VHH binders against Leucine-rich repeat-containing protein 39 (lrrc39). Designs and how they scored, part 5

Target 1, 343 residues: Leucine-rich repeat-containing protein 39 (lrrc39), of Danio rerio (Zebrafish) (Brachydanio rerio) (f1r6i3)
Amino acid sequence: MTGVTVCCGTVNSIKALWETRIKKTKDDLKKEKEQKDRRAVGRLTGAWEDRIILAKLKEKIVTEEGRVILRIEKEEWKTLPPALVQLSQIQEWQLHRIGLQRIPRFISSFQSLIVLDLSRNSVTEIPKEIGKLTRLRELLLSYNRVSYVPEELGCCENLEKLELAMNRDLDELPTQLSNLKKLSHLDLSMNQFTTIPDCVVNLPSLEWLDMGSNILETLPDNIHRMEKLHTLWLPRNELEYLPDNISRMKSLDTLVLSKNKLRDIPPLMEGMSNLRFVNFRDNPLTYDVTLPDLNEDVEEEENDREMFGREFMNFYIQEARKRGSQNFTSVLNVMLEGVSETA

## First folded at step 5 (VHH; framework vhh_8h5u_2)

Design s42 (from g4 with S58T)
Fold by ESMFold2-Fast, scan of step 5:
Structure s42 (fold): chain B 343 residues (1-343), chain A 123 residues (1-123)
Amino acid sequence: as target 1 above (343 residues)
Amino acid sequence: EVQVVESGGGLVQPGGSLRLSCAASGFTFSRYSYAMAWYRQAPGNQHERVAIITSGGTTNYPDSVKGRFTISRDNAKNTGYLQMNSLKSEDTAVYYCAARYWGEGYRPEYDYWGQGTQVTVSS
């Protein structure tokens, strides 16, 4: 009997599952009909819908501090409608996190555009028409899927800020970007760059560069050409050494090199008097060097301040010089013994 | 889970050519953003990177092998290659394949290394 009760329960469960499947099939057929009916209505109401979309977009235009801004928040817009061209006087697009998949080619109609913020979308391509935006000062495309930057971006001669962080397939830039004579801020972090591009090194006004979380093994020997660079962020790369010419970067006051593969610090960096903040944490530096306590017993369970600061850098350079001399003497003695004519 | 396996090493005369292969499993080149690199280690030396290729196809080489070595990949076969031409005695080393991929959230998650394959260049 107990077994019969269990079997009857199982059969009832199977009947319930079959009934659920019948209902799902009927629901799916209803959804297909609704989609077909919706598409038919869409075909008949295209012009009416365009007027409604344009009205909705006009409601998203705000004027703040004398700037005409299109701001879309908490809505999904995979593409922007061509009707938007009627609002070509817009000076700023704030279209963060709207699921945008394409920058429309009609962007060229927005000659008044100063700021284009399309961060945290799904944009895969920057159209060549971007180069028509000669008044553009800020292009924010971080957290997208851009794998290629068109050379026409170099025509945006008023560009001051370019953010392309987290475009995970981006690994190079066109040489024409060196034409951006006013560019002061460049974020290329969290991409796949294996070198700092020569066009970046040749940017005459660059003050702030982030290329953290790329695949940089070396820095270019001509890095000192970035004469105005104040801030250089290079954490989480594969840097094994720094070129001596980094010491010639006279404007550099912030240098972040944490989580690289650095085995040494160039001795010439001891002369970098403008360097206020330098971070060498999580590098396999050859010599284990710790700074003496500065008259305070600071009890910290984890010391996040080890291997940073100009005092650490200078002390490491001095210690490496002393220990290197001792090691050279030892190696020289071993080599001389090996060459010795007396067996 | 994730594994890379090298093959194609061996003995070759100076001036000869050799092609190394790196078969990846546990992730796919076409599904994830990735970088693949070849490193070598001669006795008494640290690992040095001799080639890298990014998901976009950009390649980089140190001066010691530039013009002689070519890195490539076949996404359909989930395999990377290192073509080595005009081999010299100083190219003698164990060659390692390494892979890094960017998962969801656009952060590097893993570095995977193979067991290595011996390349000996001698007469």
Scores: ipSAE 0.409, ipTM 0.757, lowest interface PAE 3.0, mean pLDDT 83

Design s43 (from g4 with R31S S58R)
Fold by ESMFold2-Fast, scan of step 5:
Structure s43 (fold): chain B 343 residues (1-343), chain A 123 residues (1-123)
Amino acid sequence: as target 1 above (343 residues)
Amino acid sequence: EVQVVESGGGLVQPGGSLRLSCAASGFTFSSYSYAMAWYRQAPGNQHERVAIITSGGRTNYPDSVKGRFTISRDNAKNTGYLQMNSLKSEDTAVYYCAARYWGEGYRPEYDYWGQGTQVTVSS
């Protein structure tokens, strides 16, 4: 058929092309202005919403004994809004049981924080920014889902109390935690620790340690390095024996070892005169021993003393020594009889 | 049924290798924070833990097997493993798998123990 060929435009067609380009540029400028105006309206709306959020947060701030506290009770806050940074003078967060899922990285802005209580939430991570909180004295994160502790927590030089009980997947600590020279209270109970970490043994000021309900099979031989430790809670582990050096823990007044797998008590523990409370209950100790009869008929107190106290411990050690000698003699006699029958 | 079943035991010569498997059914490792552990018991000897792996993947071994045994877990297959290398006659024992429950704090009543599998290292 009849072919169509390309033809050049006339002067009027060229002018129309230029007018089209000018119009497109003007339309583009209008669209850009509308986008800028829309962004400005969005920014104003966001600023207004931030003011409302800040007003709500300010209502949750209380001042008690000169301490500025952010306290949230009976409300669900899965995350904390960035607007909170405007209240950076807060010295204590009391945010337990609010359904919190994350510690915000902007926590580093809260350099006045002394106490951070986030217990009984759903926190999975401690951000490295925690290390910027150099005034922090207490970090309470028990009953969360923390599986890992950042080494930067070792930078919190004023930390005195750390609670990480019931974080279920937590099984180790960074070596940098030994830098916490003021740490006196450490709760690592109800986790998956298979050993007491070396960094814990090396804490120079530690006075109270709970590692109950873990998977501890042994205690470290250098446990006596914890020279200030007065309370050691180790119930519901898999401990089969205690190291002799536990007897060198001169400050120890409370030792809870119930529901372990202990078969013996180190004889050197007889010298631990500072033990006020020691509990060996529910352990498969080799010898079945009972304390001698009391002069007064207080059977309830006698029952309460079953595998409790230094008196029980010392009596067991003495009785085990005596019965061990008798058992050795019996075994030796059986072996001698057996040898004589072979010839 | 909720259970843990060991397999892979048997007779092996000194210096040989065995891989034990621990299959869980009726519960899942990914639904709960379970640590997995292997224990052994030889006649006349104390029950001994030879390996443990936490839900986070941390492992621990006694000096008697360290460097020779490797514990691992496959949560997708709901199975744990114990790779035993350079076996010695002293490794002869019944090996037990245990799934240790930590979902809402330690609850030993929710632990699951297998019936054991015999490993004999002999010429």
Scores: ipSAE 0.133, ipTM 0.588, lowest interface PAE 5.4, mean pLDDT 83

Design s44 (from g4 with T54N)
Fold by ESMFold2-Fast, scan of step 5:
Structure s44 (fold): chain B 343 residues (1-343), chain A 123 residues (1-123)
Amino acid sequence: as target 1 above (343 residues)
Amino acid sequence: EVQVVESGGGLVQPGGSLRLSCAASGFTFSRYSYAMAWYRQAPGNQHERVAIINSGGSTNYPDSVKGRFTISRDNAKNTGYLQMNSLKSEDTAVYYCAARYWGEGYRPEYDYWGQGTQVTVSS
């Protein structure tokens, strides 16, 4: 006989049993709630579908650098469901290449939106409700089918970046866009513009403008109003001349004019000391000029890039002046010869 | 202080691939504070933008490189990339990286340009 002491742990046994029952009751209540929600499907079919859609959308929300982002990738969404309004605290939409056909009118509920990226979709219309997004800083609608921009976009007073490249029938902008006092970046490339709109020229903070691959025939005489513009991209247009006032754009460091119809370079551009990169390639310039050999002592890639563009421009201007002076002298000589032959 | 430096250029046979890198210093690539573009210029050709990626991650390519070139970024390495596949002799050019930095809440600063890297595609 092994003299065993039988310990009766009744208090601990009761406690363990109660803890197990409490846990089971909580799990059962959760399951019962889920079953009641499912049983209500016949009465609440729309609410159930909205719950499923909203749950899927919540899975697509990420927080990066303290910013709440809706990101949809590798899925087709032709329209956005109204249930999305329940997530109105979203600060950024990243919805590129999802087959989106319309920007919903309920976009106005997203007062916290800072970035709206809808590039590479099938959007045909920007709704007037866009103007309610007073915190919006970036609107990215390149590679869509937008044919007009609503005047209400001018109410997005904090907008700093607007991308509308490659919108098939876009050829004008509303005058109210000049109200975008903070707009510094504007991409209107690969559209149908025949002129730089006055509202663009009147943008006081614009630093970067791309209007390449449009149908621009002239630049406006008041182009110098863009006092902060340092980058101007105008390749593949139909420009035949540049206005003298381009020389008054003191901030301009990059000017791309390749594949236009330019016949001359304004002599006043010789004074554009900040112009680091200028490209006149593939233009029918009147004078055929050959640049002299570069000085080997200053031949570095960075210096070659700066000197090459400005050096060509300045050398062309100087040669045009010399050849103009020669033509004037020739005209004067013809006049003098005509007079001297009068017997 | 602020600069970008390209690398990864070289000589490749037609049909080959190259990955160009654009390393930034003096500022940090973050999701919200930069856009990056790749430009190229060949002798006798116009200067062409071949890829752009904006602060939101949206990308754009001209038809000449669409489907062959891919622009990307690695914020942890403070580096942007251009993956070039199915290279053609027509892709021979000096490739330039340009980065736009936003100092405060997407307020853009000046474009920062690299000095370029040569890509030569020849048999």
Scores: ipSAE 0.000, ipTM 0.141, lowest interface PAE 16.7, mean pLDDT 78

Design s45 (from g4 with S55T)
Fold by ESMFold2-Fast, scan of step 5:
Structure s45 (fold): chain B 343 residues (1-343), chain A 123 residues (1-123)
Amino acid sequence: as target 1 above (343 residues)
Amino acid sequence: EVQVVESGGGLVQPGGSLRLSCAASGFTFSRYSYAMAWYRQAPGNQHERVAIITTGGSTNYPDSVKGRFTISRDNAKNTGYLQMNSLKSEDTAVYYCAARYWGEGYRPEYDYWGQGTQVTVSS
């Protein structure tokens, strides 16, 4: 036994439990009343505070070249107050570096928004209500903490520019993004993409794509579907080869592939007549190739031409073909000479 | 200081299985915003990435190991794993774990590599 008598211990235990329940019930009722009173006081105080906050926000509205802009600078705003909805005619938000942690769901009330600049904040999610902004042309969310893009962003049919660089945990995009028929500029650099998403390859108007500093090992074989792409930035990835179909990207003018794992250059790239700037620096290319002294005084004096330019690319392709052909002939001759005939 | 330590390598017969572990430590951030990857290097070959897992859980594998290798992570333990099944002689290599995270300031990305663990597939 524990040293407690059955009769006396049971009676004392029941009384203690009863007293505990009564006290808890009284405490709960008191807590509910205090919470109700706080809500009533909070409603009155909040209404007055909203009017003052609204007046302060109106001071931050400027009109430049006919555009109504909300500009907040050198102030900390972790969240945006609901009172802001009363200023729904704003066409541009310039709210970079204000410590913003959340895009409010009431963003859907801002039907006149054309530019939303929330770069260099602490935003962790894009609300589905973003899809209600059918006039939006630019969404700038670089240097935030977005890990997920809602499929409703695909409803922003007038979007021309999307910047999501340096969002650390971002590794995929919804397939609905291919509905952005006017999107010409996309920055997905400094994220965790392991592949270029199919929805990106299927963007019909894309002209500029930056996916540098991701973890890309390969490029998709259907990359040539980006027929309007002029600029492709892919530095600091893990690319080991390029698909032959990259040669079918007829609009491609600028291709940056520095700091990858490329061992060779596809020979078909020699036919890319529109490619003016190509950068292969810091890749383990199989052949060490140097261009003849073709330096003109008219070229950029600051520009290092080592493993740069179409001239380097074409010369490398030609040299690799020549050396590969010689090696094939040598191997073939060894194979043929390996047979000894005497009978 | 971020450190990466591999374990679980060894000798295994063709068709066998091994599970590699990668313990990361020294992160000053409480959030596990980093990718974990496994690379291998065999004599005479360039090193290759055999598996990667992002902070969000997306995975990628080259065709040489797809369907046989599975990468996973336990964020509470700051540990990554590589489950290797149906091992072939061609899988013989030193396996390296790498943690890549996105820092703030001048250098936006950093890679931390382990010392490597030997995997030998042989009778």
Scores: ipSAE 0.485, ipTM 0.793, lowest interface PAE 2.2, mean pLDDT 83

Design s47 (from g4 with R31S S55R)
Fold by ESMFold2-Fast, scan of step 5:
Structure s47 (fold): chain B 343 residues (1-343), chain A 123 residues (1-123)
Amino acid sequence: as target 1 above (343 residues)
Amino acid sequence: EVQVVESGGGLVQPGGSLRLSCAASGFTFSSYSYAMAWYRQAPGNQHERVAIITRGGSTNYPDSVKGRFTISRDNAKNTGYLQMNSLKSEDTAVYYCAARYWGEGYRPEYDYWGQGTQVTVSS
């Protein structure tokens, strides 16, 4: 025996058990009702908050030239509320400098989007759902913290403008970006690119490319495949030479190469008749050449004209050729005399 | 004060190996965007980039060292490395570490260079 059990009689024991069971049932029912009431209040509060948020967002919608635009200015929005999906007819997001930290996955619901301006935010990731935006024409994500571009961006076949300047950690692009057959404007400046990606060189409609302030040491030999490119901005890279095939870029109008490590200019560039603006400033070019016919009274700064312009480029090429020709003739004459001595 | 300091240079026989280290101080690799590169310069030659590694880990090498040299980084230790294998006499040079930073402003800062470390490959 392990102990003494106090007994109060059979009738009293049954009554006590029944009272206990009744109390437990009442307590359980009360708890169920409180949980239901709490859930009902939570649902009512959530629905009310969604209505308020939706009303606030509707006030930020403007229609300009037939386009439905969501414009948020001078407000901090670290994330976008799910209630925004109820406004899926929006064609343009103008959400510049609002402190945005993420592009919502529900962006895929906004299939009417034509322009997505999220520049100067804190976005770290482009979601794969971006690829559902088949009507998108402009994606502006400059001055964010994007380190990776999803291959699904290649599904945005109507994209004409892509700006990804100053994302600091961005060093490559997926090969699927070559599917962007309408892309005419690409800004990849102020990133970590060591080469111009093959997918960029293969873009058939590209007209404007900025890859300034990257870590480019060379340009690809097939650069001439960018047949429509009229503007190429490459300042503040580490370029030591230019490939001869740059001379085959027949559409090239503007070429900025300032603050590189260029020692020479390819002679074939003398034939680039469409080149209106070329800038070689702050490069260690082998020959110190100054244009003799420079106008004494110039409207532009004199220093900004030094090592820039097609006239400078052509004159440099001609002088380098003359100086090289004299040296070659001298070497050839010495060699011929040496051969004569041997005979 | 921002500094980049190389170490690990020395004399090695042809076919041998060396590991160079590049220690950064006055800033943190994990806090700011950066790339780091190794350059070399032998007497009478221009300087040549032998390796580069971006913040994302992408690497690039010239054909002269490809397959023999490997660049890496340890962001927690604020240190970069160059592993040099199958060394040849033509690899004899002063090796320099360079780091490029994107500051808080909208323009990258120019390269920070170390003083260099001598590598001599001879029998």
Scores: ipSAE 0.254, ipTM 0.660, lowest interface PAE 4.7, mean pLDDT 82

Design s48 (from g4 with N60Y)
Fold by ESMFold2-Fast, scan of step 5:
Structure s48 (fold): chain B 343 residues (1-343), chain A 123 residues (1-123)
Amino acid sequence: as target 1 above (343 residues)
Amino acid sequence: EVQVVESGGGLVQPGGSLRLSCAASGFTFSRYSYAMAWYRQAPGNQHERVAIITSGGSTYYPDSVKGRFTISRDNAKNTGYLQMNSLKSEDTAVYYCAARYWGEGYRPEYDYWGQGTQVTVSS
């Protein structure tokens, strides 16, 4: 406890306390005003910066065939600025090879987007907000670093074309992708897929599929569910056989299977009357066959028939059947010789 | 890695021109070892071969592109080309390059297909 004194120096000390309180209140108000003024200046500076960025972006807008297009070429943009939202009437983004690292979540504000071309960038994620783009018809994300596709992409009901080629870590797709009832073109080439996803097989309007340069070991038995598929590109995979149900793909006219590990061609494929272009090149097919009816004046394109073309396919199937019968006869003769030795 | 890679695709106006390139890596072209071909696929259209140049230099085109497209090759640069002139909206497609072994004795391990490049012809 400190001693109490009855000396009244308190009038001067109270006056000093009041002056100190007034000064502190004035200093606090001055600091608040300075901070408010700094925030106001910061807001003005930010508004000017946004105005300048927006003006530069407006210079990149062109109108072609009635479409409002944002086109950026030969410039590096790692991210897109939020000021871009003021241009929400843009119908097409042509932003390939700009070094883009992120698709902005404010993409959901671009309700008029029909084409989104972000190919050959460094995008690692498709944001779930992509599902708000109900008018989107084309999404081009080939040559990026996308490792997964959000289920919300299935909400883009007008999507007709999806390109995801060369996204090194991509090995699966969400089941909700089967909700894309208008999707006719799908490029999943140069990824890490070990199978054609069931959601892809269940796409009702798919006409063109490229899954070349993956690690496909088998094709699904229900592949024939792709009733409208006319083009199937599967070169540079690990396929050892084809399911018999591939013969039930009524619309298939183009089938590329080059650079796989196919040992045989399913005999039922002989009945594929709509198949106009088929390529079996660079496969370890069991029998070496060459089309026999070549003449000296035939065009040099005759060399295309070596493991290429429907005529090769049909001839191989027929020849494999003949050689299989001959091998069976040889085995039977060996068995008969064995019986003769013991008789 | 052994592969061929297409480049030069993009958006062009009707009547415009584009030159597609097909660069080979991991293997070497020779004058008489490889044929080069270009194929295209458009939504709602059939896949078609639009050009081929044989190992001997002979070229073939379908009527749809004859006189407008020219296929060529530069063996020293290990690259093939498709020069596309007087482009039409119906030329809009993904274009694929194929390098096919053409020497004596078929060697399927040397047949190579590219991943494709998009060409869009629109005004």
Scores: ipSAE 0.000, ipTM 0.113, lowest interface PAE 20.0, mean pLDDT 79

Design s49 (from g4 with N60K)
Fold by ESMFold2-Fast, scan of step 5:
Structure s49 (fold): chain B 343 residues (1-343), chain A 123 residues (1-123)
Amino acid sequence: as target 1 above (343 residues)
Amino acid sequence: EVQVVESGGGLVQPGGSLRLSCAASGFTFSRYSYAMAWYRQAPGNQHERVAIITSGGSTKYPDSVKGRFTISRDNAKNTGYLQMNSLKSEDTAVYYCAARYWGEGYRPEYDYWGQGTQVTVSS
């Protein structure tokens, strides 16, 4: 029979090792509990800090003419805290010049938002969550660092005004912006656009467009699709010519083309009877044309006295036609005379 | 002081290639945005923009050079390039580099122009 031998010295050594292990396990569990308690206190402290921040934000809410507005002035806020979501009833954000670096993704919670003014900040991107703001009428992001516009902005079906002037890296727009059927005001000035985007030309309600201080060399041939456009600001571009179809823009009242590279004016523009203000200054036009002295006996409205550009435009077109015809006739006569003498 | 300096011009046979370089320097700000463009002018012709590259990397070319010229930029070296392939006698011109800078704090945009580099395409 095999007897089980138990050595008393070995048993005492095993017991000592077991007691040491139990003590170490208890110490480890105590340390884990202390860390959990510290994290729980940290969470409680963070909740109180969030409550304080939320109270400060509530102090910045004003109600003016029935509109709930979050207005922050003369303070730096690089980011907006998530606690702000508890104030989702806000209809307008006036967060101009606060050093804001991002639009929070939780913006989608602000379903009542009508106006979002984030101008003169350091915003680099518009989050796709902007497309959830179906009540939004005005998005003001001029003087930021926006380099791209998300296609989801096209889901803001009530948008009437979009300002993106002076965004240093912005050079294109998504085609989905053509879905903004109510957009009447668009400011894309002081950016890096090389063309007027097709989505802009296809906006059915656009009345006011500023694309001054971009890098446009040409206007699209289909520019006349902007049937409601009353005001077109294109100063400080590189435009070398205007398409004939600009003459088909029957609503166009104001056209600013100063500081471009235009060498001629399309003769068809003489028929633009609704054009009240046009500015061609600082363009290398082919013919040097000076307006004749005004007749003091002519009854003129005050506005007509200030609208030198339309009088200049029509007179230039007429004079260019006369001078071009005379020059062509002279060249033709010299050629015919030369041939007849050679024969 | 912002300066723009062109290099790489010269005489080349029709069908040949040249690469022009444009070095920009003198920016005092740690962060800026700018577009780089190449223009040319031949005697009897007006200034023509032959290429532009935006800070976002968008490029545009006129039909006269499209498919033959490629503009690129190296932001680390603050240098722009114009690769000109399949050169024609009509490409003979003085080539100018321009940088348009969008300044801080509502300053107007500034165009900085180089003095030009001659490209002659001739047998």
Scores: ipSAE 0.408, ipTM 0.748, lowest interface PAE 2.7, mean pLDDT 82

Design s50 (from g4 with N60T)
Fold by ESMFold2-Fast, scan of step 5:
Structure s50 (fold): chain B 343 residues (1-343), chain A 123 residues (1-123)
Amino acid sequence: as target 1 above (343 residues)
Amino acid sequence: EVQVVESGGGLVQPGGSLRLSCAASGFTFSRYSYAMAWYRQAPGNQHERVAIITSGGSTTYPDSVKGRFTISRDNAKNTGYLQMNSLKSEDTAVYYCAARYWGEGYRPEYDYWGQGTQVTVSS
């Protein structure tokens, strides 16, 4: 090695080398700790020191828009440790797609919880302790293995949104769910419901209901009790007819009935002036009805790309009525032609 | 390939009884992964669902058969049953078993249907 730089800069070079070594050692220790923490995530079900588990969980807490959130991403957590109870200030759990197998019974300690997002896990049961979460506004359990809903969920009096889509085994709800006086959004799609449960029909604040991809053959005659319902999604069921009382649903704005087995449209639905978006696509309707071209520059609506529209519904009803009138006139004419003028 | 096979059909007098069986095969069974239903069709009529049993064990029947028909399932044998009592001439139809599987990418327009078994109620 030759040069003035080596001779004159030796002290600075040694200091820079030492500083680099300290930085590398700190970086290596940080990486080693991160690697240890990653290995620990899959072993929280074993005997572990609570202080270590708690420290790991504290690293998963973020504050966004004034909300304290426990967020776990890209890690497997089959169960949650009891040490988590020490973090009772958490207002939201974002624990989707982590392989979670159970909701802990100590969930009742989290009285500050407003949102519980456990979607796309392997949860089989909602514990009765869920009913202690009186501040809970949203419960998201879509894409799990829930087979029943405990009656204690009816005690979550502030619940506004419940999502239970794609639980595969879910076919009924407890009657106590009608106690959810603030529930406005309910997703029960892709389950095994054969009817809309009475407790759902009796929900006084329900505005949005999705029961698509179930096995509904009929809608209940008392469906009009859902006085505030503005959106009803029922695609991919087995509906063969609609009850006349659907026409009494005065708040109904959106009705999706695509991919059912409907053969007709109740004539009383012509009076549903608030119904803006209605979809009858892929049903074996008796009459083939085509609307006249109204505008050559018409584009699909942004809100509902599958909409046939209220105009289709009204024209179908009118055509069915006209054909019925023509058949009556034909019968009357046959009767009149049969009358002999000569006595 | 998933398939269902019905058995137990035949000729019976009014007021008699028959027990239909539906054996499902060709899929990985999970006790919580499918519903089983019985449908019937007489010439000139549409398919009518006469019984359904869900993964959770809930059963539903139309008024036409309620109290007379009972659906059940044996999860260990991957088999469903329809016990038909107090049979009437109006029950004469081809009876079909259908199995609907719920999973990622479920397609509700493609149930797994059997070939059907004839039930004739006549003196």
Scores: ipSAE 0.328, ipTM 0.710, lowest interface PAE 3.5, mean pLDDT 81

